VH-VL binders against NAD kinase (nadK). Designs and how they scored, part 83

Target 1, 268 residues: NAD kinase (nadK), of Syntrophomonas wolfei subsp. wolfei (q0aze0)
Amino acid sequence: MKIILVNNRFKENTEKKAQEIAGQLSALNVEVIIDNGLDEPYAGTVDFIMVLGGDGTMLRAARRYGQRAIPVLGVNMGTVGFLSNIEINELAEYLPLILREEYSLEARMMLEVAVFQQQSLLTRVFCLNELLLRSNSPRMLSFALEISGQKLEPYRGDGLIVSTTTGSTAYSLSAGGPIADPQLDAFIVTPVASHIINKRPLVVSPEREISLHLLEEREAIIGIDGQIKMDFGAENRVLIKRAPHPLLMVNLKAKPFFTSIDRSLQRQ

## First folded at step 4 (VH-VL)

Design ab22 (from i4 with heavy chain D99G S100Y Y101T S102W S103Y G104E W105S Y106S H107G A108Y I111Y; framework fv_inotuzumab)
Fold by ESMFold2-Fast, scan of step 4:
Structure ab22 (fold): chain C 268 residues (1-268), chain A 122 residues (1-122), chain B 112 residues (1-112)
Amino acid sequence: as target 1 above (268 residues)
Amino acid sequence: EVQLVQSGAEVKKPGASVKVSCKASGYTFTSYGIHWVRQAPGQGLEWIGGISAYSGKTTYRRKFQGRVTMTADTSTSTVYMELSSLRSEDTAVYYCARGYTWYESSGYFDYWGQGTLVTVSS
Amino acid sequence: DVQVTQSPSSLSASVGDRVTITCRSSQSLVYSSGNTYLSWYLHKPGKAPQLLIYKVSNRFSGVPDRFSGSGSGTDFTLTISSLQPEDFATYYCLQGTHYPLTFGQGTKVEIK
């Protein structure tokens, strides 16, 4: 069995904990690859991915490995979040089940984001939460939104979010988007500070293709999961569609989504 | 590769209309506008107008307003320019050119069609 | 309308000469984005115009290093550092900031 252990080396005690866990796994004849985010993703065949950290570390792991159809387990290191399944102090209890593959999997859709300059592909990235198009200056954007070839009336405002249902509780929520059941596959399209008074969030089929481009020369940014930032200009176009594979999240214990989000909203 | 290909030469009588086509390939058609520029014999380049391939919104030089119509067909990536009430002074080579034609901006022309000679004679 | 005037209207030159063409606009060409839309084109009879320089000083892909653009606001210059045989042509500047878009009247570069 080969396991990738994803951690954030810059968090206090996280690197030491990762080394301790790697030692325990090695003692059980498990080969461990440590990914602290500094190098390219491990290119070999892997049986399981264990993510040590909060939601941010899980988002990074999903971008790096989510398209490989490998089980991914989120192990919380004391931060509050929605993407972890067990706490670090529970790992020893659940480790025998992990090694015997006695767990269930939850599929979470991902976005495939392709950025073009004219017809030349500049980059292709995957993400679990959302793509954000936003202005990088005080001036608002004018931009075109197409859904499966249907051209909507131009948007005017600070930007637009295209989110998965998993991302419905992230930036899309802050911009006024709906809370979505993560069991559903859908795109949520949420405008950011639109100048059109009745521009509402859209919930569309995950089989649709969404494209965006600027209608004027402005400074804009494409953001991916709040972690990757790319310049976006009038010469660029972005195409968003459902990624080929969902992220396969490991369930070792029940985490009721609706009561968790309800409690979170009551607090804040 | 970006390419703009125009329709062939036309000979028209005064008072007639002419419709010239410009077929685009090698890029995302709706990300740019197409402009039309002409050159009459012995004269310089003159901008006629432009069209957004995305919105179909047009901007024309005032002297052509009411005589020129530009349209875009996104299914064939083709822009058309129709000029009506032709006069002998409209005899010129007509070029299409790719440029920015956003709501508030215009810029420069990076790729050009080969040109279409329109002759207006009685 | 913004008027664009080129100087000179024509010039005679030999291969290897340094050639300077100027373009003056009747008002500032700085767009609201901060970009200045002044471009230069080479035109030969029977051929389409070709972009040389865009946004004042940016050389278009494939254009030889001998071509350079400079200027600001209302005064712009195209320089050919060492004229080659293929450079005998008519040159046009275009202001693309204000509608209607306007070309200069052209500068014909002729062999001596």
Scores: ipSAE 0.000, ipTM 0.415, lowest interface PAE 14.4, mean pLDDT 86

Design ab23 (framework fv_inotuzumab)
Fold by ESMFold2-Fast, scan of step 4:
Structure ab23 (fold): chain C 268 residues (1-268), chain A 125 residues (1-125), chain B 112 residues (1-112)
Amino acid sequence: as target 1 above (268 residues)
Amino acid sequence: EVQLVQSGAEVKKPGASVKVSCKASGYTFTSYYIHWVRQAPGQGLEWIGGINPSGGSTTYRRKFQGRVTMTADTSTSTVYMELSSLRSEDTAVYYCARDFYLGSEYTHPSAFDIWGQGTLVTVSS
Amino acid sequence: DVQVTQSPSSLSASVGDRVTITCRSSQSLVYSEGNTYLSWYLHKPGKAPQLLIYKVSNRDSGVPDRFSGSGSGTDFTLTISSLQPEDFATYYCMQGTHWPYTFGQGTKVEIK
């Protein structure tokens, strides 16, 4: 059995814990690859991915490995989040179940984002939460939104979010989008500070194709999962569609989504 | 065009402080760490420290800890390095350099792909 | 700190020569996942350093194919297969695997 341990080496204590866990797994004849994000994703075949950290580390793991249809377990290192399933202090208890493959999997849709410069593909990335188009200056954007070949009236405002259902509780929520059951597959399209009357969030089929481009020369960025930033100008176009594979998240214990989100909202 | 443009040469007396600026253009400023590297006359390159412009976290080489402060101004896409209690051995060309890898991916990688033109700091008695 | 030593400190060569510069680290530069963060830079008087090679053997964009890097663990080499006039410069290796990041002392490539 071969397992990838995903962590952030430069965070205090995370590297030490990753080495400790790698040693424990090695003693059980498990081959361990450590990925702290510094280089290309491990290219070889693996059986399981264990993510040590918070939601941010899980988002990185999903971008790197989510399209390989390999089980991914989020192990929380003390920060509260939505994407981990067990706490680090529980790992020893659950490790025998992991090694015997005695767990269930939950599929979470992902986005495929392709950025073009005129007719040329510049980059293609996958993400678990959302793509954010926003102004990178005090000036608002004018941009075109097209859904499955249907051209909507132009948008004027600070930006737009195209989110998965998993991402419904991230930036989309802050911009006024709905909370969605992450077991549903859908795109959530949420405008950011629109100047157009009656621009509302849209919930559309995950089979739809969404495209965006600027109508004026402005400084804008494309943000991916709040982690990757790309410059976006009037010569660029972005195409968003459902990724070929969902992220397969390991479920070792019940994590009640609705009570978790309800508690989070009560703190506001 | 991706560029880092630094402030001009400085002449300082021992015990003074110097603040060197590094203005970034042509890329998303907050996506990459910026490092500072110096070269004293007749010496090799020496890494001083780095800053993540997203959030402002810094890391300094131990020998400079307490004398170096790095800051970032996201409104002007500019990083600053201030070195205090200057000594004659601080005479050097100071470079800012962009980290090759994306800082927004929760990593502190180690290669420098884009460099500023350098700022000569002379500390004279 | 991880020490990085380059050899030779200087060398004399002619245009068209094959040049090899060696870099040795006091500790393994292999990171936990198997990648090695060793980079090479070219520095000319009055100019900023330029990245040539990253992760031991990968050329940066625009770097001529006469430059190549190789090595593993603690021992690394930069090779220039056919030295050109613009290649007379000082070369530095840098280890980025361990904090703090450290440079070699440099190798000056001079006209024979």
Scores: ipSAE 0.000, ipTM 0.392, lowest interface PAE 14.1, mean pLDDT 84

Design ab3 (from ab1 with heavy chain E99G G100E F101Y L102F E103D S105L P106S Y107P G108T M109F V111Y; framework fv_inotuzumab)
Fold by ESMFold2-Fast, scan of step 4:
Structure ab3 (fold): chain C 268 residues (1-268), chain A 122 residues (1-122), chain B 112 residues (1-112)
Amino acid sequence: as target 1 above (268 residues)
Amino acid sequence: EVQLVQSGAEVKKPGASVKVSCKASGYTFTGYYIHWVRQAPGQGLEWIGGINPNSGGTTYRRKFQGRVTMTADTSTSTVYMELSSLRSEDTAVYYCARGEYFDWLSPTFDYWGQGTLVTVSS
Amino acid sequence: DVQVTQSPSSLSASVGDRVTITCRSSQSLVYSSGNTYLSWYLHKPGKAPQLLIYKVSNRDSGVPDRFSGSGSGTDFTLTISSLQPEDFATYYCMQGTHYPYTFGQGTKVEIK
């Protein structure tokens, strides 16, 4: 068995804990690759991915490895989150089940984001939560949204979010989007501070293709999962579609989504 | 306002050790790596290594392994770089710089200390 | 280690000139995220280096718009559209995609 151990090296005790767990796994005849985020993703084949950290670390792991159809387990390191399944102090209890491959998998849709400069592909990225288009200046954006070739009336405002159902509780929620059951596959399209009063969040089929471009010269940013930031100008176009593979999340312990989100909203 | 303030110039004999400090302010100290970069007279910039102030985890360039040690003190928001077995070739201005942030993993040095001149005389 | 080479090593220019500096890497700087971690720094004697451009083309806060970066893969360019007196300095590119981080050898921009 070969396991990738993904850590958030900027969080307290995470690098030390990753080394401890790697040692424990090696003692059990498991090959361990540590991914601390600075190098390219491990290119070899692996059987399992263990993510040590909060939701941010899981989002990074999903971008790096989510398209490989490998089981991914989120192990919480003491922060609250929606993407972790077990706590670090529970790992010893669940490790035998992991090694025997005795767990269920939950499929979570991902986005495929392609950014173009005219006809040239600049970058292609996968993400678990959302793409954000936003203004990078005090001026509002004027931009075009197309859904499967259907051109909507122009948008005017601070931006737009195209989210997965998993991302419905992230930035989309803050912008007024609906809370979606992450078991559903759908795009959630949420305007950010629209000047057009009747621009509402849209919930659309995950088989749709979504295209965005600016209608006027403005300073804008494309954000991916709140972790990647790219400049976006009038010569750019972004194409968003369902990623070919869902993220396969390991379920060792039942986590009640609705009661968790309900309690999280009490903190806001 | 982000600021990195380094300790003052040092003059050392060959074979000695030097310890340079870098005090951070104006941001969450544990959220960013601190890296060390040097410039020898007439040479370009050379990366030495970096430290995660949160975990104490370090990464050093191979040529400095065994001679360099980086440490962080979270109570004073200070990073230290100690270089041992000094040689004349270690004469350089040593800079600390703020590196990667976990949410925007952009390995870029956006803020720099003022530099510390270390002179190794024989 | 990824080698980074700048061209030219030095150049002479006058105020108002367009200056172009090239940076080449020995292997691709595209990271797993699709981003390219190539940054540019300005360095003057007696002062700390200063970030100008990050991720190929993003200008750091407070950096004048006469500075621009472009490129992809292994070939990158820093352009100063209209050189100002304060721009006479040594410029360095740095790749942060691969450990160890490596700098170009520097390009000195001198008064003509």
Scores: ipSAE 0.000, ipTM 0.407, lowest interface PAE 11.5, mean pLDDT 86

Design ab4 (from ab1 with heavy chain E99D G100S F101W L102E E103L W104F S105P P106T G108Y; framework fv_inotuzumab)
Fold by ESMFold2-Fast, scan of step 4:
Structure ab4 (fold): chain C 268 residues (1-268), chain A 122 residues (1-122), chain B 112 residues (1-112)
Amino acid sequence: as target 1 above (268 residues)
Amino acid sequence: EVQLVQSGAEVKKPGASVKVSCKASGYTFTGYYIHWVRQAPGQGLEWIGGINPNSGGTTYRRKFQGRVTMTADTSTSTVYMELSSLRSEDTAVYYCARDSWELFPTYYMDVWGQGTLVTVSS
Amino acid sequence: DVQVTQSPSSLSASVGDRVTITCRSSQSLVYSSGNTYLSWYLHKPGKAPQLLIYKVSNRDSGVPDRFSGSGSGTDFTLTISSLQPEDFATYYCMQGTHYPYTFGQGTKVEIK
């Protein structure tokens, strides 16, 4: 069995903990590759991905490895999040189940984001939560939204979020989007502080293609999962589709989504 | 009834600042941009800028950049325009105006405040 | 900035006259959606400006049928088919397609 341990190099003591876990796994005849985020993703075949950290580390793992159809387990090492399934102090208890492949998998849709400069592909990335288009200056944006070739009336405002159902509780929620069952596959299109009252969040089929471009020369950014930032100008266009493969999340412990989100919304 | 009500007339010395208020009622305050437009004596209408009351995001005409600040207070449904470093040529009637709402997106102003006369004199 | 020019700057008319005001923009006002954001306003001293026409040809709610707008691209016209006493005012066109929003210089409609 070969396992990738994904950790955050910049979080205190996580590298040492990753090495300790790697040693423990090696003693059980498991080959371990450590990914601390600094290098290119491991290119070889692996059987399992263990993410040591919070939701941010899981988002990075999903972007790097989510398209490979490999089970991914979130192991929390601090603050409780939505994407982690077990705590680090529970790992020893669940490790035999991992090694015997005695767990269920939950499929979570991902976005494929392609950014073009004129007609040329500039970059392609995958993400688990959302793409954010937002102004990079004090000026509001004027931009066009097309859904499967259908041109909507122009948007004016601070930006737009195109989210997965998993991302419905992230930036989309803060911008007034609906809470979605992560078992559903859908795009959620949420305006960011739109000045037009008719610009409501849209829930559309994941088979739709969504494109965005600026209607005026403005400085804007495209944000991916709140972690990657790319400049976006009037010469750019972004195309958003369902990614070819969902992220396969390991479920070792029952984690009730609806009661968890309900409890979270009451906390202030 | 949709209405924008502005603060009263102001008299200021050159170099001072003025802050004009615009109180909205009768509609969803955060759903509409508010623009500021002025008219100097004997001149036409001049767009100064606009604010998104939901986000606080602003857009200003370049000649006012650095001198104008627009803010919104959602708790009182009030937009403010502050103009600093006042000059005699800033003497004008200042209007707030709502970007229009009908069922379709608009890029024009349908409801206007009554105007606030700002006089800058020495 | 997009320049918006009205003609004439002023005109004299009598009640019942047909009045035509033109507005020209330095570049096309057609938005990427196909909509054209040109509006017309009536302004009287001591009163707030009042919206008359939006998106070239649509009358605002409560605006009398005697007001009509037409045009496309860069050339636009406001027509008052039969001038009434309350119509003696200054008229402004405005473009909202390009930032910054720009107004024409105004057309003053005066009693003959």
Scores: ipSAE 0.000, ipTM 0.375, lowest interface PAE 18.9, mean pLDDT 85

Design ab5 (from ab1 with heavy chain E99V G100Y F101E L102F E103W W104S S105G P106T Y107P G108L M109F V111Y; framework fv_inotuzumab)
Fold by ESMFold2-Fast, scan of step 4:
Structure ab5 (fold): chain C 268 residues (1-268), chain A 122 residues (1-122), chain B 112 residues (1-112)
Amino acid sequence: as target 1 above (268 residues)
Amino acid sequence: EVQLVQSGAEVKKPGASVKVSCKASGYTFTGYYIHWVRQAPGQGLEWIGGINPNSGGTTYRRKFQGRVTMTADTSTSTVYMELSSLRSEDTAVYYCARVYEFWSGTPLFDYWGQGTLVTVSS
Amino acid sequence: DVQVTQSPSSLSASVGDRVTITCRSSQSLVYSSGNTYLSWYLHKPGKAPQLLIYKVSNRDSGVPDRFSGSGSGTDFTLTISSLQPEDFATYYCMQGTHYPYTFGQGTKVEIK
């Protein structure tokens, strides 16, 4: 059995805990690869991915490994989040189930984001939560949105979010998007500070293709899961579609999504 | 009512340059790409490249890179294609075409100009 | 470059005949989205080319229903169910899935 342990190099406690867990797994004849975010993703075959940390670490793991159809378990070490399944102090209890593959998998859709300069592909990335297009200056953006060949009337505002249902509780929520059951597959298209009052969030089929480009020269960026940022100009076009493979999230313990989100909203 | 009207026939000597125009009407000029396609005598259609009139951005087939230049004048809704260092094998009818770009980035050539014959003779 | 080959290179037909033209690509034309970007164009000497069919089987606006497209992957067909006088022309298939875009060599439909 080979396992990747994903942790955050900037969190000292997580780094130390990863080493301790690697030692415990090695004692059980499990080969362990540690990914602390410093190097390129491990290129070899693995059987399981264990993510030690919060939602941010899970987003990185999904970007690096989510398209490989490998089970991914989120293990929370501090701040509670939506993407972890068990707590670190529960790991010893659940480890025998992990090693015997006695768990269920929840498929979470991902986005495939392709950025073009004219007809040339510049980059292709995958993400679990969202793509954000936003202005990088005090001036509003003017941009075009196309959904499956249908050209919408121009947008004017600070930007746009294209989110998965998993991402519905992340930046899309802050921008006025709906809360979506993560068991559903859908794109959520949420305007950011639109100056057109009829521009409402859209919920569309995950089989649709979404494209964006600027209608005027502006300083803009696109952001991926809040972690990757790249410049976006009028010569660029971005194409967003459903990624070929969903992230396979490990369920060892039931997590009540609706009561968790309701509780979070009451915290005001 | 969409029309693409091209400039008239040209006769050039080897080594010269030719500039062909394509004037668009009946639609929003900046909403569509304009691409160029040629047909040499006895040959099929050959794609040359395209321009985005909104940005001025261009894409050229590698074979023509360094010899072709495409420009757009939004005030007259006109696209130009200039081909330099002409050779006898450049003798062809040159067409401009309006291109709808699908979300995938793939082209649909939905309206075409009438063609411009360029003859290169020594 | 993706090679696109048409068959036949020419054919003779009479008004009212059923005409079929085939187009084969050296690689699959299915895009990652599941869409297939194969189109058909009609061209007459001295006139502008005209779009007939896009994405394999969709007729362009104003194209008569006697024109139909079919196929998948690497094999495609354009059918004219009942040839009319205005249909004597050269027909070209084009693939837009792979860069650079390539056309077939053409099929000339001539009066018998």
Scores: ipSAE 0.000, ipTM 0.371, lowest interface PAE 17.9, mean pLDDT 85

Design ab6 (from ab1 with heavy chain G100L F101I L102W E103G W104S S105Y P106D Y107H G108A M109F V111I; framework fv_inotuzumab)
Fold by ESMFold2-Fast, scan of step 4:
Structure ab6 (fold): chain C 268 residues (1-268), chain A 122 residues (1-122), chain B 112 residues (1-112)
Amino acid sequence: as target 1 above (268 residues)
Amino acid sequence: EVQLVQSGAEVKKPGASVKVSCKASGYTFTGYYIHWVRQAPGQGLEWIGGINPNSGGTTYRRKFQGRVTMTADTSTSTVYMELSSLRSEDTAVYYCARELIWGSYDHAFDIWGQGTLVTVSS
Amino acid sequence: DVQVTQSPSSLSASVGDRVTITCRSSQSLVYSSGNTYLSWYLHKPGKAPQLLIYKVSNRDSGVPDRFSGSGSGTDFTLTISSLQPEDFATYYCMQGTHYPYTFGQGTKVEIK
């Protein structure tokens, strides 16, 4: 069996813990590749990906490996998140099940983001949570949103989020978007601090194509999962589609999504 | 009752700064932009700029850029306009006014504050 | 900046008169949505301005039906069909289509 251990070496003690776990796995005749985020993704075939960290580390793993149809397990290292399935202190208990492949898989849709300048493709990236278009200055943006060829009335505000259902609890939630069952496949389109207050979040089919461009020359950025930043100007256009493959997330224990989100919300 | 209530009159020396407040009540504060408009003696109305209380985003008329700062405190439903490097020609009544972000009254000022007289004199 | 010009700058009228004020913009006020953002305000000394008309022709709630707005593109008119004592004031148009928002210079409606 070959396993990739994804960790964030810049977080407290995570590199030491990754090496410790790699030693334990090696003692069980498992080949281990450590990905601490500094090098290119491992290009060879692997059987399993274990992510040691919080939601941010899982998002990086999804961006790097999510299109390969390999089981990915989130192991939380201290902060409870939505993308982890087990805690680090539970790993020893669940490790035999991992090695015997005694788990189920949940498919989570991903976004494919293509950024163009005029008619030329500049970049193509994948993400698990969302694309964020936002002003890179205090000035508001004026921008156009098109959904499968349908042109909406212009937006004016700080920006827009195009999210997966997995991303519904990330930036989209902070911007007033709905909480979505992650078992549903859909795009959630949420305005960010919109001048147009009655521009509501939209929930649309994941088969839709979403296009964004600026209507005025402004300094803006495209953010991917809060981890990648790209400059975006009036000469640019972004096209968002469902990614070809979902992320395959490992379920070793039932983690009730609605109970978890209920505990996280401010209830009065 | 929907209302915008502004702070009282100010007398300032040239080169000073003035900060005028506009307190909103009776409506959803984050649903409306707040704009500032002034009227100098014997002159017409002049738009200075506006703020989105929800985002803190601002737009200023270019002639005031670098001298005006607009801020919003959502906990008190209050917008502030600070104008620095004051000159005698800044003597005016300063009004705040709300603009609905989206809907029937968008791009118009349906509710105005009572005005704040700012006098700049030596 | 979009230049907004009112005419006349002042006029004298009596109670019961029909008054018309025009407002012209240096460029079209039609927004990409198809809406035209031209509003009219009444202003009296010592009081805040009061909205009369928004989006060219829509009367604000509580504004008497003697006030009406019309126009399109760059040319707009405010009409007061039968002037009342409380209508002696300065009137301003404002364009809200393009930043910065700009006001006309005002039209003073004086008694007599």
Scores: ipSAE 0.006, ipTM 0.409, lowest interface PAE 12.7, mean pLDDT 87

Design ab7 (framework fv_inotuzumab)
Fold by ESMFold2-Fast, scan of step 4:
Structure ab7 (fold): chain C 268 residues (1-268), chain A 123 residues (1-123), chain B 112 residues (1-112)
Amino acid sequence: as target 1 above (268 residues)
Amino acid sequence: EVQLVQSGAEVKKPGASVKVSCKASGYTFTGYYIHWVRQAPGQGLEWIGGINPNSGGTTYRRKFQGRVTMTADTSTSTVYMELSSLRSEDTAVYYCARGFDYLEWSSPYFDYWGQGTLVTVSS
Amino acid sequence: DVQVTQSPSSLSASVGDRVTITCRSSQSLVYSSGNTYLSWYLHKPGKAPQLLIYKVSNRDSGVPDRFSGSGSGTDFTLTISSLQPEDFATYYCMQGTHYPYTFGQGTKVEIK
């Protein structure tokens, strides 16, 4: 068996813990590749991906490996989050189940984001939570939103979020979007509301294609899962589609989404 | 390890331009914003602007707009800040700093800083 | 621009003292994600600023546990529980929620 351990090198002691876990896995005759985020994603085939960290580390793992249809397990390192399934101190108890493949998989949809300058593709990336278009100045944006070729009335405001259902509890929630069951496949289109924009969030089919472009030159940025940032101008357009493969998240124990979000809302 | 190394001190006359470099190592250069912050003698820290090395996109504080230009060279993992039409009040130590949060798209705090470059503007 | 003000502008303290510095913003620093982007930096003459605390209360790697941050919304506090000789410096808060990023004016902690 070959496992990738994804960790966040910038968190103190996580590299030491990753090496410790790699040693334990090697003793069980498992080949381990460590991905600390600094280099290109491992290009070879692997059987399993273990993410050591919080939601941010899981988002990075999903971007790097989510399209490969490989089981991904989130192991929490002591932070509160929605994307981990077990705690680090539980890993020893669950390792036999992992090695025997005694777990279920939960499919989480992902976005495919393509950014163009005129007709030229600048970049194509995948993400688990959302794409955010926002103003990078106090000036409002004026932008066009098209959904599967249907042109909506122009938007005016601070920006827009196009989110998966998994992303419904991230930026979309803070911008007034609905909480969605992450087992549903849907896009959530949430305006980043200034006092000027009175548009409602939209929940649309994941088969839709969403296109965005600016209607006037403004200082704007697009952000992807909070990890990739790109300047966005009137010469640019972005196309958002359902990614070819969902992220396959490992479920070793029941993690009740609804009670978790309910508890989280009491603290925010 | 993550390291930002800046170019050496500069002395310029009013009206001239200065170009300060910041060489990054120990991480994926295109994954993180680089910001510039200065401190004039007897004053506090002042954010100037930032650059996304992946896109070359820049954000500048309004008071520097038209005088500051930030660029990135991915082949050398180096960011440059050029400040033109120098005035005596531009005398300051200029710092580059890395910004990024793994949970957020913004670069809302600075975890690694360069050693600083003193720019003196005098006649 | 979001205004960030620190108090006091300066203070005198002895080794072993508890030091408290406050930072107030002119508007909420809660980002759309629910995170609050207020950070604290230590700055000494001739040296680069050093990150101490990020997102209100998280200590950066290698920062001693005598440093702690707290607060919410618009009111924030940096506490040094037992001042050490190396802690005599100027401290800055910074908001990173709104462009342009803005620093407080600084609090100079001087030897009594």
Scores: ipSAE 0.000, ipTM 0.400, lowest interface PAE 15.2, mean pLDDT 85

